# Designs tried in a protein design chat: VH-VL binders against Sushi domain-containing protein 2 (SUSD2). Part 1

Every score and structure here is a prediction.

Target 1, 195 residues: Sushi domain-containing protein 2 (SUSD2), of Homo sapiens (Human) (q9ugt4r445to639)
Amino acid sequence: RLASAFGDPHFVTFDGTNFTFNGRGEYVLLEAALTDLRVQARAQPGTMSNGTETRGTGLTAVAVQEGNSDVVEVRLANRTGGLEVLLNQEVLSFTEQSWMDLKGMFLSVAAGDRVSIMLASGAGLEVSVQGPFLSVSVLLPEKFLTHTHGLLGTLNNDPTDDFTLHSGRVLPPGTSPQELFLFGANWTVHNASSL
Unless a header shows other numbers, all headers, positions and changes below count from the first letter of the chain; Kabat numbers aren't used for antibody chains.
F, E and O stand for the ipSAE by ESMFold2-Fast, ESMFold2 and OpenDDE, each averaged over both directions (binder to target, target to binder). V2 = 0.75 x the mean of E and O + 0.25 x the DockQ between their complexes.
[cut] stands for letters that were removed.
The coordinates of atoms that the task and the answers printed are left out; those that the model quotes come from them. Centres of patches stay.

## First folded at step 5 (VH-VL; framework fv_miptenalimab)

Design a01 (from i03 with heavy chain G102Y)
Fold by ESMFold2-Fast, scan of step 5:
Structure a01 (fold): chain C 195 residues (1-195), chain A 125 residues (1-125), chain B 107 residues (1-107)
Amino acid sequence: as target 1 above (195 residues)
Amino acid sequence: QVTLVESGGGVVQPGRSLRLSCAFSGFSLSTSGVGVGWIRQAPGKGLEWVAHIYWDDDKRYNPALKSRFTISRDNSKNTLYLQMNSLRAEDTAVYFCARDRYYYDSSGYWAFDIWGQGTTVTVSS
Amino acid sequence: DIQMTQSPSFLSASVGDRVSITCKASQGISSYVAWYQQKPGKAPKLLIYAASTLQSGVPDRFSGSGSGTDFTLTISSLQPEDFATYYCQQLNSYPLTFGQGTKLEIK
């Protein structure tokens, strides 16, 4: 099942719910206790090619870890306009080859414009550049059914519980736009839990 | 009811400092999707954005003013401050504080939806 | 910085008239435009955000249109309380900038 986040940023949950959350800070896109999968993203104002800082926010970095795997972060490269990949906080070079077989994951890059990550569970991430922001897609195999939480929703074939808070409380159908913003803010990552 | 009330203005000599306050009620600056800013207006002139601060303490400044002006807040007092240093005659203006809010019904859009009545700062020798 | 230029800077009109004020951005700003009304001695009041969305409580004789670089504020039938100075603002990028203002006076 596919979920995505892109633009200002727009989110599409695993069950197909669409919403926009213009956050500032680091947020949980996805947590899945089944494999101890964690996907976190940073939302902040962008910088356009002419040096102008945008008023709106979008995703500028995404980080992933599953169980005891390596921690990989994909972020916008400040001066080059492409992507930068970090392995356990150290910048990686792809001048010699376009792929790496890491602990618990496989990683490949395509000329700096797209990064693909495949985790041991079969979960996958695609990260690309869209204007001043990242576009992120997450693909989960069926074994994750009923095991997901975060901004990308609860994968269970029922979109009515996609706005589940960190506490486990579900915002009801017909949630107001204000409550929807609070749903997004509820998935904030504090420094102690940051990847 | 949402209100913003500015204070701290007055007559001050060039080179001096002055701190403006904006007391607000009916909302909290710790609430996500809320910011508060300062906008000034010189006598007979138009509006000029000075600075603002968001709920997450992200601060933005007019580049012409950021070396002399500092925005801060005290959430426990629901108060916003503007510290103005090395004041010049050109800083003479009415200083408004205004709530800069995220429009949930129009995701991604912000606007200054509620304004205070302003406090007057006159810099003269 | 993005420059916002209003046209006209001054206009005279009568109660019942339809008037339009134009605002031009020096670069593309999508729909990140707000319009404000200011009466003498008072704070500005938000009329329109997102270029065309009417703020709650604002009379429906006010409307906004445009995207990209050209924006228009229209008052379909002027009332006595509408004589004021109007400002456009871009909210696309920092620093935030306002137009120079349009003073609407009674004929």
Scores: ipSAE 0.014, ipTM 0.609, lowest interface PAE 7.3, mean pLDDT 83

Design a02 (from i03 with heavy chain G102F)
Fold by ESMFold2-Fast, scan of step 5:
Structure a02 (fold): chain C 195 residues (1-195), chain A 125 residues (1-125), chain B 107 residues (1-107)
Amino acid sequence: as target 1 above (195 residues)
Amino acid sequence: QVTLVESGGGVVQPGRSLRLSCAFSGFSLSTSGVGVGWIRQAPGKGLEWVAHIYWDDDKRYNPALKSRFTISRDNSKNTLYLQMNSLRAEDTAVYFCARDRFYYDSSGYWAFDIWGQGTTVTVSS
Amino acid sequence: DIQMTQSPSFLSASVGDRVSITCKASQGISSYVAWYQQKPGKAPKLLIYAASTLQSGVPDRFSGSGSGTDFTLTISSLQPEDFATYYCQQLNSYPLTFGQGTKLEIK
């Protein structure tokens, strides 16, 4: 099952719901208690190739941890024009090899512009650069059915509950634009739980 | 009902400092997605954006003014401030504060939807 | 910086006329455009946001169109209260920038 976030950022949930949330800050893309999986992303204004700063936001960093695995962050690399990968907050070098077998995950880098992460559960992430922002895809095995929360929705084959707040309250289909912004803001990461 | 009211303008000598205030009601800057800003207009001229502050304390400035102007807020007083230092004749203008309301649709479109009446700053010797 | 250029800078028209004001961005800004009306001695009033969405309380004779770099504000049948200065604004990139304004005068 695939879910994605890209551009403005535009989100596609695991059950196929489309929405846009132009937040500023750090947000929970995905939480799954089944394996203690956490995927968090930072949304902020971008910088275009001509040097102008966008007022709209997009994803500029994504971080992941599953259970007691290493913490990996993938972010835009200001100086290299590609992606920068951090392991437990320390920058990694891929000069001498394009892959690493880390605690609880396998990581590979292609041409400096695409990072793939495979977790012990079989969950996967692919991160690439698209314009001034990141494009993030998350793939979940079917065992995660009924175990997901966050901006990427509740994976249960029912898109009507994809806008579930942290409290468990569900916003109905046809939710107003103002309420959609509140849905996104509800999944803000607090400092104590930030990756 | 949302209102914004500017104050603090007046006549000031070049090189001096001045602090403008904008008292607002009917909303809180602590509300996610909300921002407020300052826009100025010199006599007989067009609109120029000065500075903006968001609910998360993210601050943005017109690059031409960033070294001399500071935007700040006091959420407990529902008040926005603009601290203006080293004032020059070209800073003479009406200064408006305006709410840059949180996103009207899921695409993130903003606009200055509610404006104050403005306060006049005249920099002269 | 993104430059917003309005055409014309001055426009003379009569009550009942259909008028259009154009605004051109120096680079693509999607639909992140707002239009404002300003009367002498008053604060600007929001008319249109997201290039084509009418603000609540604004008469339906006002409409906006365009995307990318070219935008138009249209008033389908001028009323006496519509003689004012109109500004476009891009909200896509910092610094936020306005057009130079179009002064709509009675003919």
Scores: ipSAE 0.006, ipTM 0.597, lowest interface PAE 9.8, mean pLDDT 84

Design a03 (from i03 with heavy chain G102H)
Fold by ESMFold2-Fast, scan of step 5:
Structure a03 (fold): chain C 195 residues (1-195), chain A 125 residues (1-125), chain B 107 residues (1-107)
Amino acid sequence: as target 1 above (195 residues)
Amino acid sequence: QVTLVESGGGVVQPGRSLRLSCAFSGFSLSTSGVGVGWIRQAPGKGLEWVAHIYWDDDKRYNPALKSRFTISRDNSKNTLYLQMNSLRAEDTAVYFCARDRHYYDSSGYWAFDIWGQGTTVTVSS
Amino acid sequence: DIQMTQSPSFLSASVGDRVSITCKASQGISSYVAWYQQKPGKAPKLLIYAASTLQSGVPDRFSGSGSGTDFTLTISSLQPEDFATYYCQQLNSYPLTFGQGTKLEIK
């Protein structure tokens, strides 16, 4: 099942709910206790190639870890444009090869600044550059049914509970923009839990 | 009722400093998604954005003013400040504080929805 | 910086007229445009945001349209209280910029 986040940032949950949340900081895209999977993203204003700084926010970094796997972060490169990939906070070089077999995951980089990550569970991420922001897609196999939480929703074939807060409170369909912003803010990552 | 009230304006000599205040009621600067800014208007001229501050203390400045002006807040007093240094004759203007629409920031719903009445700054000998 | 250019700078009209004010951005700004009304000695008042969405409490004779670089504010039937200066603003990118203003005067 596919979920995505892109642009300003626009989110599409695993159950197909669409929403926009213009956050500032680090947020939980996905948590799944089944495999101890964590996907976190950073949202901040963008800088376009001509030096113009956007007022809206979008994703500029995404980080993932599953169980005891390595921690991989994919972020926008500050100096050269394109993507940087970090392994346990160390920048990786892809000058000699376009792939790496890491602890608990396989990573590949394609022409055009696209990074693909496949985790041991079969969960996958694809990260690419779109304008001043990242486009992120997350693919989950069926075994994750009923085991997900975060901005990308509760994968259970029922979109009515996609806006579930960390406390377990569910915001109903037709939630006000004010409450929807609080839903997004509720999934803020604190420093101690940051990948 | 949401209100913003500016104060601290006056007549000041070139090269001096002045601090403006904007007191809020009906909302909090600590509320997630809230942003407030300063906009100025010289006599007989149009509107010029000065600076902006968000709930998370992210600060944005007009590049022409960044070296001389500093925006800050005191959440315990629900007050916004603009510290203006090395004032010039061209800084003479009415200074407004205004609240930014915070729930639709990236989807085309940004706007200054509530404004104060303004405080006048005159830089003159 | 994104430059916002309004046309016309001055507009003369009579009560009951339909009038339009245009605003052109120097680069694409999607729908990140707001329109404000300012009366002499007063703070600006928000009329329209997101290029076409009417602010709560604003009369329905005001409307906005456009996307990309070209935007229009329309008043379908002028009332005496509508004679004021109107400003467009882009909110797409820093620094935030306003048009030069359009002064709407009685013909």
Scores: ipSAE 0.052, ipTM 0.648, lowest interface PAE 7.0, mean pLDDT 84

Design a04 (from i03 with heavy chain G102L)
Fold by ESMFold2-Fast, scan of step 5:
Order: structure tokens, then sequence, then C-alpha cells
Structure a04 (fold): chain C 195 residues (1-195), chain A 125 residues (1-125), chain B 107 residues (1-107)
């Protein structure tokens, strides 16, 4: 099952719900207790080619960890305009090779600033650059059915509960854009849980 | 009923400091998608943005004023502050505080939807 | 910085007239434009955001149009309470900037 976040940012949940959440800060894209999978993203204003900052926000970093795996962060590089990959907060170099076999995950980088991560569970992430922001795709095996929470929704073949808050409360179908902001804000990452 | 009420203006000599306050009610600056800022207007002139603070404590400044002005808040008092240092004659203006909110109906656009009445700062010798 | 230039700076009109005020940005700002009305001694009031969306409570005789660099505020049939100064603002990039203002006066 595929879910994605891109642009200003647009979100497509695992059950196919589309929405926009223009947040500022760090947010839970996905958490799944099944494997202790955590995917977090940072949303902030973009920088145009002439150096001006936009009022709109998009994803600029994404971080992932599953169980006791290494922590990998992929972010927009301030200086180069491409991607930087961090392993446990240390910037990685890909001058010698385009892949790494890490604790609990496999990581590869491709020409055109595309980073792919495959976790031990079979969950996968693909990160690329889209204008001043990141484009993030998350692929989950079927074993995650009924085990996901976060901005990318509750994967259960029922899109009516995709706007489920951390408390378990569900925002109804037809939720207004203003109320949808509450859904996004509810999935804010706090310092103690930040990757 | 959202209100913003500015205070702290007055007559000050060049080189001095002044702190403006903006007491707000009917909303919380802890609410996501909300910011509050300062906009000033010199006598007979147009509007000039000064500084902004958002719910997540992100602060933005007019680059021309950043070295002398500091924006802060006290959420327990629902109050916004503007600390103005090294004041100059050119800082003479009415200072408005205004709420900046996110409009998702228009794909995440912002606008200053509610304004206070303003407080006057006069910098003169 | 993005410069916002309004035309005209002064406009004289009669009740019932259709008037338009234009605003030009020095670079592309998509639809990140708001329009404000200010009466003497009062704070500005939001009329339009996102270039063309009418703020709740604002009469429908007010409308906004444009995208990119050229924007227009139109009042389809002037009422006595509409005589005021109007400002455009770009909210695309920091620092936020306003036009110089257009003063609408009764003939």
Amino acid sequence: as target 1 above (195 residues)
Amino acid sequence: QVTLVESGGGVVQPGRSLRLSCAFSGFSLSTSGVGVGWIRQAPGKGLEWVAHIYWDDDKRYNPALKSRFTISRDNSKNTLYLQMNSLRAEDTAVYFCARDRLYYDSSGYWAFDIWGQGTTVTVSS
Amino acid sequence: DIQMTQSPSFLSASVGDRVSITCKASQGISSYVAWYQQKPGKAPKLLIYAASTLQSGVPDRFSGSGSGTDFTLTISSLQPEDFATYYCQQLNSYPLTFGQGTKLEIK
C-alpha cells in the first residue's frame, strides 16, 4: 500500500484520502506498533531560487526508525539544493558507493537526488526533491493492515477514519480545511519522541 | 468576539527603549495556524510590517528592524510584546497588532484578519 | 524585497460608480495577495485574501482578481461607506510588503 506527501504539502493516505496540511514543525507521518515503526517529517517554508522564503510550507526533512534500527534522516541541503542523508545525526558520504547496509535497513541513493530506504519489515520509503520541498512515498506490506496511525492515515481499507487523532477520536467525513488543521496539529512530534 | 488591544505607546527621546503590549482575547496563540504581529504606520504614510510570532514560536522580522526590535509573548497573559531599542525619529508611527491566520479554504493562504486600534509612538527630541 | 505598486494613488468617484484599483508586484507572487480598507483614524480591515477570496462579512460589491504580478480590487457600485484608503499586501515572501495605498475620495 502506498501513501505519499509532496508539494505544498499534499497528502495521500494509504486508503486514498487526499488532503493538504500546511504545518510548521515536526509531525508523525506514520507510526505502527506492530514493528515499532516511526516515520516523522519536518514542514517549513520553502526557499525560492532567488533566496526568498515562501509563506506556504512543505516537507524539508523526513526521518525513520524501526525498532532498534539505526535512525536515518533525509533532508534538503541548505547549500547544495540536493539531499543530505544523516545516520544517527551524522552526515553520510556517498562518494565511494551509492548504497549502505545499515542496522535494520538498507539505504540507496540514485542520480537525481533520490533516496530509497527498505526496512527489515519490508516497509519502504522513497524521498526525492520536488521544487523547494521533498516528495515522500511510503510503501507498507499487507501485514500492516489495521496497525498504522499518523498523517498518512489508518490503513484498514476504510477511508472514513483516515482523520484519526492520537487520542483515537475520528474527525467525520467532510471535515472542513480549518478542522483538518487540528488533525495535522494533533500529530505534532514533541522533543522526547523526536527522531 | 476576537479583540486585540495595544498599549505602551508614548513620547520618547531618540536612543531610548520602549516596550509595546498587545492584549488579546477570543483566541489563543497556542492554536495551530495562528500568528500575531506588529504593523506600523508613520503619520500620513502607508503600512509597514514590523515582526511576527507564530503558535510554534517561529519569529519573523523586517530585516531593517531586526537588530533593534524583538517580538515575544506571554501565553499565560494572552499578551504579545514588541521591545524597541535604540529608537529613531523614523520609528514615529502608530503601531498596530494584528492576528495572522491560515486560510485553508484558499490552499493555505495567510492574511491579517483582525486588527487592534493601534498605539502611538512618537520619537522626538 | 518584493515591491508592491498601486495605481492610482488617488481616485475621485461618485456613489454608484464602478471603480478598480490595481496592484503590481515586482516579481511573481502567485495568489498571495490581500486587500485592506482603512478609514481615517481607524485600523485596517481585511477585504480580500488569496487575491480573490472575499472575507466573511464583506459586501459582495467588493471583488479581487489577478495572479502572478498583476492584481485588481474592484468595487462594483460605490456606497458612501466605501470612501477610504485601500492597501494591497503580498504575503508570498518575507519581508511582507504593502502597496503605498490608494485614497478613494468622493467627487
Scores: ipSAE 0.006, ipTM 0.567, lowest interface PAE 9.6, mean pLDDT 83

Design a14 (from i03 with heavy chain D105T)
Fold by ESMFold2-Fast, scan of step 5:
Structure a14 (fold): chain C 195 residues (1-195), chain A 125 residues (1-125), chain B 107 residues (1-107)
Amino acid sequence: as target 1 above (195 residues)
Amino acid sequence: QVTLVESGGGVVQPGRSLRLSCAFSGFSLSTSGVGVGWIRQAPGKGLEWVAHIYWDDDKRYNPALKSRFTISRDNSKNTLYLQMNSLRAEDTAVYFCARDRGYYTSSGYWAFDIWGQGTTVTVSS
Amino acid sequence: DIQMTQSPSFLSASVGDRVSITCKASQGISSYVAWYQQKPGKAPKLLIYAASTLQSGVPDRFSGSGSGTDFTLTISSLQPEDFATYYCQQLNSYPLTFGQGTKLEIK
């Protein structure tokens, strides 16, 4: 199943719910206890090629870890306009090779503007650049059914519970834009759990 | 009901400092997505954005004022502050505090939706 | 910095008139424009946000239009309480900037 986040930032959950959350800070996109999968993203104002700082926010970094795997972060590079990939907080070079077989994941880079990550569970991430922000797609195999939480929703073929708070409380269908902002903010990453 | 009330204005000599306060009710700056800012207006002139602060302590300044002005808050008192240093005659203005509608998810909701009545600062020798 | 230029700076009109105020941004700002009304001795009041969305409680004779760099505030049938100064603001980029204002006076 596919879920995505892109632009300023627009989210599409695994069950197909669309929403926008213009946050600032670090947020849980996805957590799944089944494999101890964690996907976190940073949302902040963008910097355009002319140096202008946007008021609107978008994703500028995404980090992933599954179980005891390596921690990989993909972020916007400064003036190059491309992507940087960090392995356990150290920047990687793809000068000699376009792929890496890491602990618990396989990583590949295409043309310096697209990063693909495949985890041991079969979960996958695609990260690319869209304007001043990242575009992130997450693909989960069927075994994750009923095991997901976070901004990308609860994968269970029922979109009515996609706005589930960290406490387990579900916001009802027809949630207002104001209440939807509080849903997004509820998935803020605390310092101790930041990747 | 949401209200903002400014205080601390007055007559001050050039080179001195002054701190303005804005007491607000009906919302909390500790609420995610909420922001408050300062906008000033010199006598007979238009509006000029000074600075604002958000729930996450992100602070933004008018570049022309950043070196002399500091925005801060006290969430326990629901109060916003503007510390103004090295005041000049050109800083003479009515200073308004206003709520920034960063509270809502849609980018289309951006605006200063609730304003205080303003407090007057006169820099005069 | 994004510069916001209003036209006209001064407008004379009569009750019942249709009036329009324009605002031009020096760069593209999508639809991130707000319009404010200010009466003498009072704080500004939000009229319109997102270029065309009417703020709750604002009379429907007020409307906004535009995107990109050109924006218009229209009052379809001017009332006595509408004589005030009007400001546009861009909220697309820092620093936030306002137009110079348009003073609407009775003819």
Scores: ipSAE 0.212, ipTM 0.671, lowest interface PAE 3.8, mean pLDDT 84

Design a15 (from i03 with heavy chain D105L)
Fold by ESMFold2-Fast, scan of step 5:
Structure a15 (fold): chain C 195 residues (1-195), chain A 125 residues (1-125), chain B 107 residues (1-107)
Amino acid sequence: as target 1 above (195 residues)
Amino acid sequence: QVTLVESGGGVVQPGRSLRLSCAFSGFSLSTSGVGVGWIRQAPGKGLEWVAHIYWDDDKRYNPALKSRFTISRDNSKNTLYLQMNSLRAEDTAVYFCARDRGYYLSSGYWAFDIWGQGTTVTVSS
Amino acid sequence: DIQMTQSPSFLSASVGDRVSITCKASQGISSYVAWYQQKPGKAPKLLIYAASTLQSGVPDRFSGSGSGTDFTLTISSLQPEDFATYYCQQLNSYPLTFGQGTKLEIK
């Protein structure tokens, strides 16, 4: 099942709920205890192609780890305007090949500056550049039903509980924009658990 | 209800400093998504954005003013400050403080929704 | 910096008229535009945000339209209290910038 985050940043949960959250900092996109899957993203003001800094925020980096796998981060590269990939915090080069078989995941870079990651569980990520921000898509196989938490929602075929806080409390239907901002802020990553 | 009240304006000589205050009620700058800014207007001229401060203490400045102006806050007093140094005749204006709660709007669309009445700063020799 | 240019700078009209003020951005700003009304000696008042969304409490004779670089504020049937100066603002990028203003006066 697919969930996405793109633009300023607009989110589409696994159950199809749409919302916008202009966060500033690092946030949990997805946690799944089933395989110890963690997907985290950084939201920041962007820089347009003409050098102008945006007032709104969007995703500028995303990092993933499953179990004891390698940690991969995909971020915007300031000098080229493209993507930069880090393996356990060290920048990778794709001069002679467009793919790498890493511990617990497969990584590839495609034409148009797109990065694809496939994890041992079958979970997948696709990252691309959209203006001054990243566009991120996450695909989860059905075995993750009832096992997800974070900004991308609770995957259970019921969109009414997509705004579930870290504490387990669910924000009711008709949540105000102000309360929705608090939902996003509730999924902030702290230093102790940052990827 | 929400109110913002500016104070601290007056007549000052070129090269001197002045600190403006904006006392607000009905909201807290500690609330996620909230910001407050300063906008000025010279006599008979249009609006010019000066500086902004957000709930997370992120500060933004008009690049033309960044070297001389500092924005700060005191959450315990619900008060915003603008410290203006090395004042010039061109800084003569009415200074407004205004609330920016744009992160609560659809798609993050921002606007100054509540404004103070302004305080006048005159820089003359 | 993103420059916001309003047209016209001065507009003379009569009560009951339909008036439009345009605002042009020097680069694409999506729908991150607000419109303000200011009367002499008073603070500006928010009329419209997100290019087309009417602020609570503002009469429905006011409307906004446009996206990208071209934006319009329309007053469908001008009332005596509408004679004021109007400003557009872009909120897409830092520094935040305003148009030069349009003074609407009685004919």
Scores: ipSAE 0.134, ipTM 0.684, lowest interface PAE 5.5, mean pLDDT 84

Design a16 (from i03 with heavy chain D105P)
Fold by ESMFold2-Fast, scan of step 5:
Structure a16 (fold): chain C 195 residues (1-195), chain A 125 residues (1-125), chain B 107 residues (1-107)
Amino acid sequence: as target 1 above (195 residues)
Amino acid sequence: QVTLVESGGGVVQPGRSLRLSCAFSGFSLSTSGVGVGWIRQAPGKGLEWVAHIYWDDDKRYNPALKSRFTISRDNSKNTLYLQMNSLRAEDTAVYFCARDRGYYPSSGYWAFDIWGQGTTVTVSS
Amino acid sequence: DIQMTQSPSFLSASVGDRVSITCKASQGISSYVAWYQQKPGKAPKLLIYAASTLQSGVPDRFSGSGSGTDFTLTISSLQPEDFATYYCQQLNSYPLTFGQGTKLEIK
């Protein structure tokens, strides 16, 4: 099942719910205890082509780890455009090859500066550049049904509980924009558990 | 009910300093996503944005005013401040404080939705 | 800085008329535009945000349209209380900027 985040940032949950959340900081896109999967993203103001900083925010970095796998971060490169990939906080070079077999994951750089990550569980991430922000897609195999939490929702074929807080409390589908911001803020990552 | 009330305006000579206050109720600047700002209007002229502060203490300034003006807050008093230094005749204006709808989840929800009545600053010899 | 230019600067109209005020941004600002009404001696009042969304409590004779660089505020049937100065604002980028204002007067 596919979930995505792109633009200002626009989110589409695994069950198909659409929403926008302009956060500042780092947020849990997805966590799943089934495999100890964690996907985190950083949201911050963008820079337009003329150098002007936007008021709206978008994703500028995403990081993933499953169990005791390597930690991979994909972020926007400063001033050069395109993507930069970090392995356990060290910048990677792809001048000699377009793929790497890492601990617990396979990573490849495809045509068009697209980074693909496939985890041991079969979960996958695809990251690309869209304007001043990242476009992130997450694909989960069927075994993750009923095992997901975070901004990308609860994957259970029921969109009515996609706005589930860290505490387990559910905000209903008619949630106000203000309440939806609180949903997003509730999934903030603090320094101790960050990227 | 949300209200904002400005105070601290008056007549001052060029080169002097003045501190404006904006007391607000019905919301807290410590609430995630909330921001408040200052907008001024010279006699017979249009609106000019001065400065803005957000819940996370991010501060933004009109570049033309940044060197002389400082925005700050006291969350325990629900009060916003604007410190104005080295005042000039061209700073003569009504100064409004207003609540920005902030970083609400839907793009485009930003706007100054609740305004105070303004406090007048006159800079003259 | 993003410049917001309103047209016209002055507008004369009669009660019952349909009037439109336009606002042009010097660069693309998506739908991050708000419209305000200001009466003499009063603070501005928010009418429209997100280019086309009516603020709660504002009469439905007011409407907004546009995206990118060109925006319009329309009053479908002018009432006596609508004679005021109207301002557009871009909220896309810092510094936040307003149009120069449109003064709507009785013909």
Scores: ipSAE 0.139, ipTM 0.660, lowest interface PAE 4.9, mean pLDDT 83

Design a17 (from i03 with heavy chain S106R)
Fold by ESMFold2-Fast, scan of step 5:
Structure a17 (fold): chain C 195 residues (1-195), chain A 125 residues (1-125), chain B 107 residues (1-107)
Amino acid sequence: as target 1 above (195 residues)
Amino acid sequence: QVTLVESGGGVVQPGRSLRLSCAFSGFSLSTSGVGVGWIRQAPGKGLEWVAHIYWDDDKRYNPALKSRFTISRDNSKNTLYLQMNSLRAEDTAVYFCARDRGYYDRSGYWAFDIWGQGTTVTVSS
Amino acid sequence: DIQMTQSPSFLSASVGDRVSITCKASQGISSYVAWYQQKPGKAPKLLIYAASTLQSGVPDRFSGSGSGTDFTLTISSLQPEDFATYYCQQLNSYPLTFGQGTKLEIK
């Protein structure tokens, strides 16, 4: 199943729910206790090509870890619009090769600023550049059915519980824009859990 | 029901400092997505944005004023402050505080939807 | 900085008239435009945000249109209480900037 976040940012959950959340800070895109999978993203104002800072927000970094794997972060390079890949907070170089086999994951960088990450569970991430922001796609194999939480929703073929708060409380269908902003804010990453 | 009330204005000499306050009710600046800003208007002139503060303490300033003006808040008092230093004649204006509910999920950017009545600052020798 | 230029600076009209005020941004700002009404001695009042969305409680004779760099505020049938100064604002990037204002007065 595929879920994505892109643009200003627009989110599409694993069950196909669409929504927009202009957060400021770090947020849980996905967590799954099944494999101790954590996917976190940073939302912040973008920088336009002429140097002005947008007031709108989008994703500028995404980080992932599964179990005891290495921690990988993919972020926008300041002002260039290209991507940087960090391994346990250290910038990686792909000048000699386009791929790396890391602890618990495989990384691949394609021409045109696209980074692919495949985790031991079969979960995958694809990160690319869309204007001043990142476009992020997450692919989960079927074994994650009923085991996901976060901004990308609860993967269970039932979109009515996609707006599930960290506490387990569900915001009902027909949730207002104000309540959706609160849903997004509820998935804020606290420093102790930050990747 | 939601209100913002500015205070602290007055007549002050060039080079002096002045602190403005904005007391608000009906919302909290600790609410995610909420921001409050200061906008000023010189006599007979248009609107000029001064500074903004968000729920997460992100602060933004008009670059022309950043070196002399500081925005801050006290959430326990539901009060916003604007500290103005080294005041000049061109700072003479009505200073408004206004609520900006930030960027919405399904709607475009929220504008300044609720304004205080303003407090007048006159910088004169 | 993004400059917002309003036209006209001054507009004279009669009750019942259809009037339009335009605002031009020096750079593309998508739909991040708001329009305000200000009466003498009063604070500005939000009329329209996101270029075309009417603020709750604002009469439907007010409408906004445009995207990118060109924006228009229209009052379909001018009423006595509509004589005021109108300002556009861009909210796309910092610093936030306003147009110079359009003073609408009775003919």
Scores: ipSAE 0.011, ipTM 0.594, lowest interface PAE 8.8, mean pLDDT 82

